VH-VL binders against Protein AF-9 homolog (yaf9). Designs and how they scored, part 8

Target 1, 217 residues: Protein AF-9 homolog (yaf9), of Schizosaccharomyces pombe (q10319)
Amino acid sequence: MAPNTRVSKCQISRPILVGNDAKPLTKEEKEKAPTDHTHTWRIFVEGVDGEDISKWVRKVVFKLHDTYNNPTRTIESPPFEVIETGWGEFDIMVRIFFAPEAHEKALTFYHHLKLHPYGPRMEEMKASGGLVESVQYEEIVFNEPFEYTYKLLSQNPIGDGHGLAVESEPDHPFSQQLEQDEADKLDFAIQEVKKTIEMYKQQVQSLQGQKSSTPVE

## First folded at step 3 (VH-VL; framework fv_retifanlimab)

Design h7 (from p23 with heavy chain T102V S105I)
Fold by ESMFold2-Fast, scan of step 3:
Structure h7 (fold): chain C 217 residues (1-217), chain A 123 residues (1-123), chain B 111 residues (1-111)
Amino acid sequence: as target 1 above (217 residues)
Amino acid sequence: QVQLVQSGAEVKKPGASVKVSCKASGYTFTSYYMNWVRQAPGQGLEWIGVINPSGGSTWLDQKFKDRVTITVDKSTSTAYMELSSLRSEDTAVYYCARSGYVQKIGPDYFDYWGQGTLVTVSS
Amino acid sequence: EIVLTQSPATLSLSPGERATLSCRASQSVDYSGYSYMNWFQQKPGQPPKLLIHDASNRATGVPSRFSGSGSGTDFTLTISSLEPEDFAVYFCQQYSNWPYTFGGGTKVEIK
């Protein structure tokens, strides 16, 4: 009887969001930033719908462009993010490390930092004053997890069946359920991007309101 | 069975560009990272970069950022590496190699390699 | 960047002899009980073949005469009794830090 052994024929998954947001620097911010910087940006790893991922993620390492001081940023507590200023788009390596008790290997993602409006929502981003979001829905799958991870994740499933432990199945040539699962993932990712754009619009409006409400006499 | 099949040998003049392909089969193309590694004659291995086929995001070694573009065509499960402004020292065998899951905890080492594409740059 | 130093550069041995290959990293490649070090075998005209992953785990189909050991900065690949097909170049590779780096290789050749 060993407590930390792998659970045979078991698969459990967790969705996460990996991405960045960005906006042009305000006049105040530009005076405090390096003279060639044009934007403030944030790279992040977040749980879906506010899930606290720190219970199963120990740290996230972000590798920035070598022009930044200390380009390797290790974040060992939530929020798992880096906020910086800059002028150029570049690739960021994102490496996610799990709790040591999980005995699982790290996951590596590569994210292209987006600072300028792009893609299908380009017009919406332009209408928001240049507020940009590039967020990807990722499904982390633990195959035959150790009992530590299995217990931790199976006691708190999330979404419409996402995160629930399932028996590992051989690949199937076709499934209607698989088609529905893919559609649900796409719809969810679209909604998350839309929510974030709306939140930024509200922040801009809030800042404009604050400026208007404090006239100097 | 997992297979990575690369395009044939190329002979180019200095200043030209070369585009090497790597067609994957036997697995879900978008579930694994695809790397490019080169080896000059009689020399060691040099990592060039990697692409996430799902989103198209790439990470390149700093040495290659200005000259290399990595892309994918998901409809044909094919990855491409284009190297521009070729010099004689770019003469090498170029390999594609699969690594870790993009969404899964599993092997994140180079487990399957293409057969290699010899690119010769000569005047 | 983690630098990997392999030694010796060349081993001249006969079939049946033991081969011991060393790989030293400029800094630790360990995290949470894992050693992020791999070994590859390469024969002339062929791509590298994964031999050992995570310091000590044999890849699928790799004969038991191959073994890997070590942790932190010092790693060893051992071939207990050389077969004719084992005369090849061997490379270590780390994936603890980006960029991924390879050692310079050790050539095992017939005496």
Scores: ipSAE 0.005, ipTM 0.511, lowest interface PAE 11.2, mean pLDDT 80

Design h8 (from p23 with heavy chain T102I)
Fold by ESMFold2-Fast, scan of step 3:
Structure h8 (fold): chain C 217 residues (1-217), chain A 123 residues (1-123), chain B 111 residues (1-111)
Amino acid sequence: as target 1 above (217 residues)
Amino acid sequence: QVQLVQSGAEVKKPGASVKVSCKASGYTFTSYYMNWVRQAPGQGLEWIGVINPSGGSTWLDQKFKDRVTITVDKSTSTAYMELSSLRSEDTAVYYCARSGYIQKSGPDYFDYWGQGTLVTVSS
Amino acid sequence: EIVLTQSPATLSLSPGERATLSCRASQSVDYSGYSYMNWFQQKPGQPPKLLIHDASNRATGVPSRFSGSGSGTDFTLTISSLEPEDFAVYFCQQYSNWPYTFGGGTKVEIK
């Protein structure tokens, strides 16, 4: 098994984005796609605010609908994404594998592929000519991670340079100082969550800006 | 208590289609995946596919993708597996099996099984 | 696809004896220190029953005489002391790679 030692009483987390974007096929794209396909779409796993997750994610496996040739797509280097065409909405299984040195089991997410305008932004999506975005904010939590993961994530914190590691249990005997320490830990965790949410909001704004662009066909 | 009850035995001619049902009870039907597995007489087990009962999305083994349709009826907590263009080698006991908790990430394993439905394909 | 080979095909033993069943994978079913291998028990006329998940974890209600071990490509199911109800067919199953596959089974029968 593992030659590494786990870091006791430790929890460290990382936010990621799991999602898809989609748009109706252009006239040129329809010529090359199967006759019944209506959209081009992209499924992806990305870091918040441009974080390079390849530092701790080894590969991502996307399991598409069985109507696709080679429906199991293994992506071993960034960008962790798959681009396809289609006509139907379906669930995509997204399995994230970490560096073997981490000794962590793969984490599985399910993303419902969205091709048509939906939800609170439905009117905006319709106004954009059918450009759809469906993004899930997910928090990956490592409980008592091996030293490899702890050091890697602590050395590469997100936000303004503070790490996201938080002690899960106090070691000191009960005292006023211990109560203050617990309050400080909670304040730190709350502050990190606020920063992460703020970064996610900024990332969404960035994606909205990119959506307004007109890429070359 | 969790229970999966399947429809009764079927006898079909080559080229016909068969539709097997699996009625679930004792848990929230839309919270767990439903798999289909078959076993030819005296042989091993062969995984056919799985459905997410909440959305209806399916994932099938490539060898079955052109002949198998898996569906659900949420109002009756029932899953269905339809196999078309039957051949003699499709003679088998077909099982439904529950796996995974959809809202929790992690490994899948088949924790509860139906009693099985024997499908015999003969001329 | 990952091919699982079980051996022996048939194991003839008496109650009280130790049973050791092997499952070999055509390629590793391990990742990051974890083994994606399960074991099932099947009696005539009954559906399979989950015994062991993730190589070594007993399923709820499974007696302690059943244990799983192994990693990589070589896995073992051990029944420390056979009871009359343990005479059955045992299948290994991997979920490390698509499609999910099962071994051919080992029949444990009375001598």
Scores: ipSAE 0.056, ipTM 0.605, lowest interface PAE 7.4, mean pLDDT 81

